# VH-VL binders against Protein broad-minded (TBC1D32), part 19

Target 1, 124 residues: Protein broad-minded (TBC1D32), of Homo sapiens (Human) (q96nh3r1119to1242)
Amino acid sequence: GIHPVYFCSTHYIEMLLKAELPLVFSAFHMSGFAPSQICLQWITQCFWNYLDWIEICHYIATCVFLGPDYQVYICIAVFKHLQQDILQHTQTQDLQVFLKEEALHGFRVSDYFEYMEILEQNYR
Short names: E, the ipSAE of ESMFold2; O, the ipSAE of OpenDDE; V2, 0.75 times the mean of E and O plus 0.25 times the DockQ between their complexes.

## First folded at step 13 (VH-VL; framework fv_daratumumab)

Design v04 (from u03 with heavy chain G56S, light chain A55Y; at its last look DockQ between E and O 0.96; V2 from the best seeds 0.00; counts 0 for: pae E 5.3 > 2)
Fold by OpenDDE, look of step 13:
Structure v04 (fold): chain C 124 residues (1-124), chain A 121 residues (1-121), chain B 107 residues (1-107)
Amino acid sequence: as target 1 above (124 residues)
Amino acid sequence: EVQLLESGGGLVQPGGSLRLSCAVSGFTFSDYAMHWVRQAPGKGLEWVSAISGYGSRTYYADSVKGRFTISRDNSKNTLYLQMNSLRAEDTAVYFCAKSWRYGVWDYFDYWGQGTLVTVSS
Amino acid sequence: EIVLTQSPATLSLSPGERATLSCRASQSVSRYLAWYQQKPGQAPRLLIYKASNRYTGIPARFSGSGSGTDFTLTISSLEPEDFAVYYCQQYSSYPLTFGQGTKVEIK
């Protein structure tokens, strides 16, 4: 089974994604798999193979200093970063492969601090 | 339809200042990083500056660092470039360009027509 | 910074001919390379992203290939409207950089 902490996080991600990025949320439904599955993989692996070492350190530091809820906020931020790509790959019906195999190029945790603060204020 | 419209260009003396604006429409402004790219007369393209979607992060080319300031007003759908201590080598057409993503490190899917800045005594 | 070197500087061809443009990076940029077309007095137009993906609305005669340090833009059969300057741009590392451009002119 899934650990209760991860279970709560995945439901929280689904809720936030639906509210913040409805087009992305719909894209996942169209593709037939849950965005929480991708997030769980990212979080469980600490974004290994998805972010470069510097950004992984930023991710960990953010979660340590700002709280574990930022795991969810970072996942939402990543989906925001990938929004246009997600829509494109939904059309080509290779969204799952794209999200599981492609690196998160250009994503910098620091670029999304303001966005994550807004998420924290609205949903924490 | 996406539209980017630069303004504020003109003639200025060396050491002078100028503020460029880029009015955008046709997309959610805050969801994308914005850039300034310039082109000297008869020359190639040079990246100048970038700003993240909410404006929390700014980046500059070494050639303009400390002299130029990029900013944005998402409520007005406008990108700005404050240029101080202008030099002759800053003479160029300045383009505003839209990033593919919220993040800065990307390619540019839309460009404005540019505004000419001439620095001359 | 990553330096992009384009070759040749000028390519003189006739309509209907094949155009091959090269872009070489001083270090690997993986596939994070874009190509732009610029006509006189106009803004650049995105042609290719991620080295080989054709942007929406771009004719099929445009194609991109390559990875790492060596990239190629190919125009299979030049149309009169294709005579312009072409730039490559990397977005793998800070700062963003462009090649110096290749001018495709009519012979």
Scores: ipSAE 0.768, ipTM 0.921, lowest interface PAE 0.7, mean pLDDT 94
Fold by ESMFold2, look of step 13:
Structure v04 (fold): chain C 124 residues (1-124), chain A 121 residues (1-121), chain B 107 residues (1-107)
Amino acid sequence: as target 1 above (124 residues)
Amino acid sequence: EVQLLESGGGLVQPGGSLRLSCAVSGFTFSDYAMHWVRQAPGKGLEWVSAISGYGSRTYYADSVKGRFTISRDNSKNTLYLQMNSLRAEDTAVYFCAKSWRYGVWDYFDYWGQGTLVTVSS
Amino acid sequence: EIVLTQSPATLSLSPGERATLSCRASQSVSRYLAWYQQKPGQAPRLLIYKASNRYTGIPARFSGSGSGTDFTLTISSLEPEDFAVYYCQQYSSYPLTFGQGTKVEIK
């Protein structure tokens, strides 16, 4: 059907990524791997295999209290966290494999809260 | 090219205060966590403090908690360390360091040349 | 906090020799360990990240290995510019910590 698998975030993710992280957007574009594919995987798993327990709780609480659009903002924050890694690993290995298998070491939702509030204010 | 330039070091009496600055260029400052690392004369490296890219989270070594305050002004591309209630054991070269990523649990790809703080007693 | 213990404290070697530096963590840090070189009067410079990945521009004679608690930095053939102090650093957990350093000096 026409009903999306999750919210209308496919185009929203691409728009935000292009505006906020243009080099990361270009890396996805050149690879042919859609950012929404990895975002869907992260969101549907609630980051279970990617974040430690406390950060999963922060993710859930953020989406509950601040709204479901924060699923997208958290994904953009993860791309910001991985920005240099994405650019480096695209030069040496497949982007898709890196993102699906890479642990998000050092990512904490709370470190990106102000950034995500800015995203909300500018794009919601 | 990436540059980190510390300033504000000098000689201070015990109990005194100093504010260190680190001016940065060559990268988007708000994309990265920033750190202060110090090295006492003839000694090893000691992590002191960290701040997230937009400044929402700050972290301190136990030895400086309550006395030092890390801050940043992203519009001026400048990192700060306010040091109060200084002690002789705070005597060190203070380095500004850039993390690889936005978060604070990371390694440091660029370092400044350091600024010397001497606390005489 | 996680204590990093480096050994030996000092290596006295000649150019062309192989240097092997050890870093042992008090708890597992997985692969989240970095190595830095520091020359007198200079800031540290990053050599190795994620235990074994050479940073941009670092010569191939530098290699890192290990995971968990036991890590090694190897310099396969020492050049005159390699005589310096080397530090390991864990970024697995708070607080970030460094080893006490290994000085590689000319014999």
Scores: ipSAE 0.164, ipTM 0.751, lowest interface PAE 5.3, mean pLDDT 86
ESMFold2 (binder alone), look of step 13: mean pLDDT 93; pTM 0.948

Design v05 (from u03 with heavy chain Y54W, light chain R31K; at its last look DockQ between E and O 0.95; V2 from the best seeds 0.00; counts 0 for: pae E 4.4 > 2)
Fold by OpenDDE, look of step 13:
Structure v05 (fold): chain C 124 residues (1-124), chain A 121 residues (1-121), chain B 107 residues (1-107)
Amino acid sequence: as target 1 above (124 residues)
Amino acid sequence: EVQLLESGGGLVQPGGSLRLSCAVSGFTFSDYAMHWVRQAPGKGLEWVSAISGWGGRTYYADSVKGRFTISRDNSKNTLYLQMNSLRAEDTAVYFCAKSWRYGVWDYFDYWGQGTLVTVSS
Amino acid sequence: EIVLTQSPATLSLSPGERATLSCRASQSVSKYLAWYQQKPGQAPRLLIYKASNRATGIPARFSGSGSGTDFTLTISSLEPEDFAVYYCQQYSSYPLTFGQGTKVEIK
């Protein structure tokens, strides 16, 4: 797997999330835990409990071919995918459980390539 | 308030072409995947095509693949469906539908009123 | 593709009665099923998502249940405005597919 050395940029994740998805960032703040904690869990487990095998392969391939920075971009893309769900679960005060226990259904790495390219251009 | 407004429908001969548009408002267009769903007269709903938020990925039903092209202009908040080589079985009301998420594999939380496409000789 | 079969094709009931609509999938869709209501000459309206979650603004008399291959939409007490066609839709696998619909008509 890809070494989570680049996750030391927890501040980088926080900064990107605040800039790209301010509502999601605020939701985390209201919920009392950091989005980087969730990202760490995803990356450390290589999304094993969250994505199907095909998407895990896409995740790994993306990071290998495009660079380790895409670990962060994919996390931001996942938050973008979950944006409306995050807002709903913030209201019901079960955001942490939602993010830690539920699969990322419908998330396809390929759907977010263009978005991640924009992130790379703006933040790399 | 979310609004979806389809246009471009009409009568066309078999083998002809038509371009549908869907003007949207009330939400950040680029944050959501968009879909076309059609309904033949007196029949049920059929998914036709989907496009991701930034347009990087497109998907088509087998029945329209190679003939239809979905696209979007996020600067104009407009979704398009270019229909070529139209057939009689393409006759239907075409709805644009908003996805719940940026990705395409989801349910539809908002629908337009639809535009009628009639393919007849 | 995943085929969704709805039953019955037509359901004739009176206002105040309970309506039970079924949607069966040819293979498991987990909980990724939605229900829509469509009235004549109108666009479909989302009722239920994720099998059992009621969409915003949908009356409490509408409820969804089920997982895997068998799903049910229940209208506890039919109102006059509830007579319409109802569709189920899966978003578990490509391509997205709908059931053929159930027409709820007044007896």
Scores: ipSAE 0.788, ipTM 0.925, lowest interface PAE 0.7, mean pLDDT 94
Fold by ESMFold2, look of step 13:
Structure v05 (fold): chain C 124 residues (1-124), chain A 121 residues (1-121), chain B 107 residues (1-107)
Amino acid sequence: as target 1 above (124 residues)
Amino acid sequence: EVQLLESGGGLVQPGGSLRLSCAVSGFTFSDYAMHWVRQAPGKGLEWVSAISGWGGRTYYADSVKGRFTISRDNSKNTLYLQMNSLRAEDTAVYFCAKSWRYGVWDYFDYWGQGTLVTVSS
Amino acid sequence: EIVLTQSPATLSLSPGERATLSCRASQSVSKYLAWYQQKPGQAPRLLIYKASNRATGIPARFSGSGSGTDFTLTISSLEPEDFAVYYCQQYSSYPLTFGQGTKVEIK
């Protein structure tokens, strides 16, 4: 079971991103591509075409057992995972094309579990 | 300026123990996975172990499982490798290496100079 | 475990010549392959990531190509500093593995 998708305001996503990953926030600002736009795409598609099936199951299980706001925390963890790639595309290519087309290679939900717990503690 | 500096290598008898350290600077340590890679004298590179940015996940090559323990102290910007039950085959230069990203399934953009571990009676 | 097999083991070439190094994976690694250069007594240095992208500060004479199981590193015109050992590394799956190396030496 997949629960209904909960969307956060652009302000909440931007606030967390600015606080946690200021260089990534700056890259989105420079590109003119809103972080919430890609987060919405990832969440509404349940990361289909971005994660392998095992990691999609981890995403769903995390949201079911820990709450739907973990959809946002997982997106912040994905930005943390992609930080260097994002910074590179700010300088050379359109960030939007990269994020919409690139698989999230090497992203494992379990590698970010403690980080997401810290996000919950600090921002919930 | 990114710097990785290994220490703790030396001569150890078979069955002995040794603890390697890697002091890092020039980047936010907790944002990146860290690895140990070794190279026996005159031989190629062998990946040994990895740890995620916050330390929640650890990974080991089959050749070292149960004998080596990777750890990190993010408050001290230091990566560790505890090496127990050392064997002659563990003789190598040990490098610490930084992943490009937080997770461990990645390539390494920075390497230390290495520290030599010699296991000999 | 994904085995990476590099060929040839040794390339003996003169400065100005083209070097072509091969890396073959035992199963598909998609594009998740990196190349490193290592000189005696030094740590490896990243050259190429994602099969074909040059790392920061790497000269244009280095290029990578390939996907799946077959990969190539090309040095278009060898400089004196390019004589070294080159390793490929896959980061597609556990465990991370390296090829055995190709030594590029002066003829």
Scores: ipSAE 0.297, ipTM 0.778, lowest interface PAE 4.4, mean pLDDT 87
ESMFold2 (binder alone), look of step 13: mean pLDDT 92; pTM 0.944

Design v06 (from u03 with light chain S30R R31S; at its last look DockQ between E and O 0.78; V2 from the best seeds 0.00; counts 0 for: pae E 5.4 > 2)
Fold by OpenDDE, look of step 13:
Structure v06 (fold): chain C 124 residues (1-124), chain A 121 residues (1-121), chain B 107 residues (1-107)
Amino acid sequence: as target 1 above (124 residues)
Amino acid sequence: EVQLLESGGGLVQPGGSLRLSCAVSGFTFSDYAMHWVRQAPGKGLEWVSAISGYGGRTYYADSVKGRFTISRDNSKNTLYLQMNSLRAEDTAVYFCAKSWRYGVWDYFDYWGQGTLVTVSS
Amino acid sequence: EIVLTQSPATLSLSPGERATLSCRASQSVRSYLAWYQQKPGQAPRLLIYKASNRATGIPARFSGSGSGTDFTLTISSLEPEDFAVYYCQQYSSYPLTFGQGTKVEIK
């Protein structure tokens, strides 16, 4: 199969998240773990336990055709998708469990193409 | 406080056109997908259309595909529904609904009061 | 599309009684089911999301249960303001669909 080029910049993820989703960034800080750790897990597993097969294919295709930077942009898009859930689970103090164990239901890579293009323009 | 306010409803003849608007406040508009859901008189709820937060993706029920167009102006915090080639069966109260997330496949945490569209000769 | 069938169509009860509403899906929606309440002349109001999670501000007497194809909304003790129409909605698959509704009316 096709494997995306591994791209992991913890500082880049942290910087981007802080700029784009400051409430989510603060939620992670309150919870005591780094969002880049979650991103690393997603990327390393190619979202296998989080997205359905179709969306995994979309993820891989996006990274192959648009570049490895989109691994980071997709992670930011996922955090945007989960923004309200992240805030809610921060209050219940189970954010880490939520992010590590639950599927990313409703997330479709194609829904976030416009957003990711904006990210690319601003941060590439 | 989240507020959704629909407008633009009215009486129209079959084959006519109408444009609905939904003015929103109390949240960051672009961070959430928006939907139109309609309810015929004395009937249940029917999903009509959805649009992602930045408007890059739109979705339609088969019953309105090719006739209705959903759009949004995030600078004006307004959702739109352009309805063309209207039919009698399109008669309904049209609600705008806020999605829980940026994506469209979700539940609706807030609803407007709706605007009535009547298609009759 | 996924068809949601609610039962019964009408439920006649008295204040203080327990109400049990059913929603059955034509195929599995996992836990991605929501419940709404609608009173005459008003917009729908979210009650339950993800089958069993109560929305903010919803009284504890409302509870949701179920997974896969069979779901239940329970009102432990009906209050006068609970007499309304209730809809289930799935967000597991495209297109989004609603049940036909259950009317809870006063006996």
Scores: ipSAE 0.875, ipTM 0.943, lowest interface PAE 0.6, mean pLDDT 95
Fold by ESMFold2, look of step 13:
Structure v06 (fold): chain C 124 residues (1-124), chain A 121 residues (1-121), chain B 107 residues (1-107)
Amino acid sequence: as target 1 above (124 residues)
Amino acid sequence: EVQLLESGGGLVQPGGSLRLSCAVSGFTFSDYAMHWVRQAPGKGLEWVSAISGYGGRTYYADSVKGRFTISRDNSKNTLYLQMNSLRAEDTAVYFCAKSWRYGVWDYFDYWGQGTLVTVSS
Amino acid sequence: EIVLTQSPATLSLSPGERATLSCRASQSVRSYLAWYQQKPGQAPRLLIYKASNRATGIPARFSGSGSGTDFTLTISSLEPEDFAVYYCQQYSSYPLTFGQGTKVEIK
């Protein structure tokens, strides 16, 4: 599928996160857990075990029809979805467990198409 | 402090129109989905409509589809519900509610006090 | 749509008694269930989210349990201010739905 190293440099993820969600960026920085670590995991697994099947299909379709840079925009949308949760986690291990185990409840790719189009307009 | 304040309720004839407003403060409005929930006098709660943080996605209960339009103006921190072709069954207190997250599939951490809409001949 | 059925419709109890309120979903909502309290003339107030987590400022006498389709709100010892209507709400899937309510009233 879509290879994250081609479109998902740590610098690009960090740049977009800092610009779009500076408090989330700061929370990762204070925790010592790199946001690119979890983003690469999500992208390389095509969100397998994170999203239900219909949402995985939406992810794949957006990357195919709208461009592979949408794999990064989806990650930023996930961080926007989780903003309050991330700000509440103060320790690296707690944040990592949260992001790997339970984070994406209620996230639907379709809810964030509007936001991702704005990201495309601003950063593509 | 988080505040949600509904206004615009009143008495309207069947077939008439009304626009409700919900003024918000105490949070970054565009970061959250917003909802309208109604309660007919003496009855339970019914979800009516939802809108995403930037307004690009809207959702409606089947009972109001095609008649109600949810919208928001993030520059004014205001949520709206345009209600057209009103029916007696739309009589209710209408609450503005904030989702906990940006997405609409959520619980509501804050509610307004509600505004009464009465549809009667 | 997911139908939430609350039971009993009315629960008549005295202050100090334990209240047990049930909410059953027509299909699994996993843990994505919230409970609200509503007093006459007031907006609903969030009590419990994610089936068992108390919202900020909610007294410890309120507790939630359950997963899948069967959920319970327990009030360990009723206070006079707890006589109200209680609603469950699922947020697992569209459309968002509420139970019909359980009224907790003074015997």
Scores: ipSAE 0.182, ipTM 0.736, lowest interface PAE 5.4, mean pLDDT 86
ESMFold2 (binder alone), look of step 13: mean pLDDT 93; pTM 0.948

## First folded at step 14 (VH-VL; framework fv_daratumumab)

Design w01 (from u03 with heavy chain V104P; at its last look DockQ between E and O 0.79; V2 from the best seeds 0.00; counts 0 for: pae E 4.3 > 2)
Fold by OpenDDE, look of step 14:
Structure w01 (fold): chain C 124 residues (1-124), chain A 121 residues (1-121), chain B 107 residues (1-107)
Amino acid sequence: as target 1 above (124 residues)
Amino acid sequence: EVQLLESGGGLVQPGGSLRLSCAVSGFTFSDYAMHWVRQAPGKGLEWVSAISGYGGRTYYADSVKGRFTISRDNSKNTLYLQMNSLRAEDTAVYFCAKSWRYGPWDYFDYWGQGTLVTVSS
Amino acid sequence: EIVLTQSPATLSLSPGERATLSCRASQSVSRYLAWYQQKPGQAPRLLIYKASNRATGIPARFSGSGSGTDFTLTISSLEPEDFAVYYCQQYSSYPLTFGQGTKVEIK
């Protein structure tokens, strides 16, 4: 089965985010909360209320067929998707509210397959 | 400064082909979905096509599906639109547009000046 | 597809007057609506995103409101440079669609 706790360690998420999206990583530091907390929330809830049903299915299917590590890769992909928004909401000091309350509009798991493959190759 | 510069427009006969290019600068090209939007003379804006940041997914309006192909070369910071089987109704100024973020279902924060495509016998 | 209908087609006003532009969607687009300004011979310029957020560098006289199916772009006091065509665009669902535009012209 899928084990979110096993693959979503704080250090791993932060390390990956710092390497891949340094501006986003810095934004979290400025905002005073950990990106891993957001990731764990997404994963624990299977992105419920963040993704539509079709994308949730894509998320689950991806993790089932490609491996549980893709839980983390998808989170990184989501941060990449939200990069510009994250930077904007950092300036307005409402990043935490934005990430916790806003749906991931426009995010499609399939759009990030190539990126996630790159992540897997570099960090597995 | 973000810059988008379209090229490749011109006069073609119906049934002909044309390849448009959009050279971009001022941002990390692969981080954003790119779009083509066209505007017929004296008419409004029409979304044509989109491509994801890494090129893995493409999307087309029904009016161009099967005839147009969007692609990108991230190493060259260039967006392309291959247009085949051109029709008179394809006559328009073609704009390349940058998505606000990764993902095609978004708004466009930057536009090029456009390149004119005229399809006429 | 979601059809966006803008009204009026043409709005004739004088500098200093208030302009109110409407954009109606055939179905709900939530807040996923943008407004663009286009002047003759120029590329469109983003004015508003997510229905009510001003894009960077956009003057405060521009404001957007609405949600669901009814949206409004307001120019509180028209400046000479504001006379142009304005388009709304939804990005709630595929395919992306634009309104037919509203021309704001000088009276």
Scores: ipSAE 0.826, ipTM 0.932, lowest interface PAE 0.6, mean pLDDT 95
Fold by ESMFold2, look of step 14:
Structure w01 (fold): chain C 124 residues (1-124), chain A 121 residues (1-121), chain B 107 residues (1-107)
Amino acid sequence: as target 1 above (124 residues)
Amino acid sequence: EVQLLESGGGLVQPGGSLRLSCAVSGFTFSDYAMHWVRQAPGKGLEWVSAISGYGGRTYYADSVKGRFTISRDNSKNTLYLQMNSLRAEDTAVYFCAKSWRYGPWDYFDYWGQGTLVTVSS
Amino acid sequence: EIVLTQSPATLSLSPGERATLSCRASQSVSRYLAWYQQKPGQAPRLLIYKASNRATGIPARFSGSGSGTDFTLTISSLEPEDFAVYYCQQYSSYPLTFGQGTKVEIK
C-alpha cells in the first residue's frame, strides 16, 4: 500500500503544478513524462541523490515542523527552480536525463519558504 | 525583450546615503533572484548583494554587510539597493543583474548598463 | 569563499591568433563556472555557462572547458571585436565570486 503522505502528495503535486506552473505542466504533457513520476522518486528518496546533506535536513525539518503537505510544496518549488530548464527540454529522453543529473544545483529550501507559505495559504 | 535599467547614481559625500533602482521588463520579475554587482573604476567585478524572487531571503558581500540593504517591489517591477554609510571604496559602477533561475546560486544571463556612484574623497 | 585566479593578467595577441585564458578555483566548483566578456564602458556579456556551454548568440570561436578547479576559455581565432577583458565566475557556492580578469589586447 501507499503511505497516506505518499497518496496525498501525488494528487496534490499534479493539482498544484497545473495551477501554479502551467507551462511546466504543459512541457511534461508534451514530453509524455509524468511529473508525479519524478516527484515520487524525489520524495521517497528524501532527495538523497539530488540535494546535499544539509538541504536534505532542511527538507525533513520543514516537513516535520510545518506539516507533510510541505513535501508537495517543496516539489512545486523545485519545478519553479527548474522552470527555464524544463521548458528547454521537451523530448522525454532529454528531460528525464536532465532531471537526474544535478538538476537541483542551487536549490535551497530556505530560498523558497515565502513561496511555499503562499502556496499553503492559497491551496490548503 | 529583457531590459534592466539602473538609476539613482551620482556624487555623494562619505558617510552619506543613496538609493539605487533597477526597473525591469520582459520577464516575470518574481520568478527570478536579482543581484547587484559593482565595478570600481579600472577594477574587476565584485558581487554585492542578492535577493530571492519574493524577497524573503537576502544575501550580502562582507564588504557591504550592515550598510547596504537590497529590496524589491514586485508590483512595480523594481529592484532597489539602499546604500548607507558610504565610503570612498564604494565608488563604482553598479550593475543590476538577473539570475537565470529563481534562486541566487547561478550565473547572470542579463545585465543592466550600470549607474555610477562616486563617493567624494 | 572560493577564490578564482585568472592567468595571464594580460594577453597581447594579433587578430587571427589563438587565445587561451585560464581560471583556477581554490576548491572544486564542479562545472558551475561561467565566462563573461566586458568592453570598456559596457556591461559584461555572458559567453559560457556550465564550463562549456555557449550562451545564445555567441560565435563558435569561443569554447570553454574544464571541471573541478581548472578551467580554460579558448578563442580559436581572434577577431577585432574580441579584444576585451574576460572574467570567470563561479556559482557553485555562496558567496558568488569572480576572477580578477584577463585583458586580451592587440599586440
Scores: ipSAE 0.315, ipTM 0.774, lowest interface PAE 4.3, mean pLDDT 86
ESMFold2 (binder alone), look of step 14: mean pLDDT 92; pTM 0.944

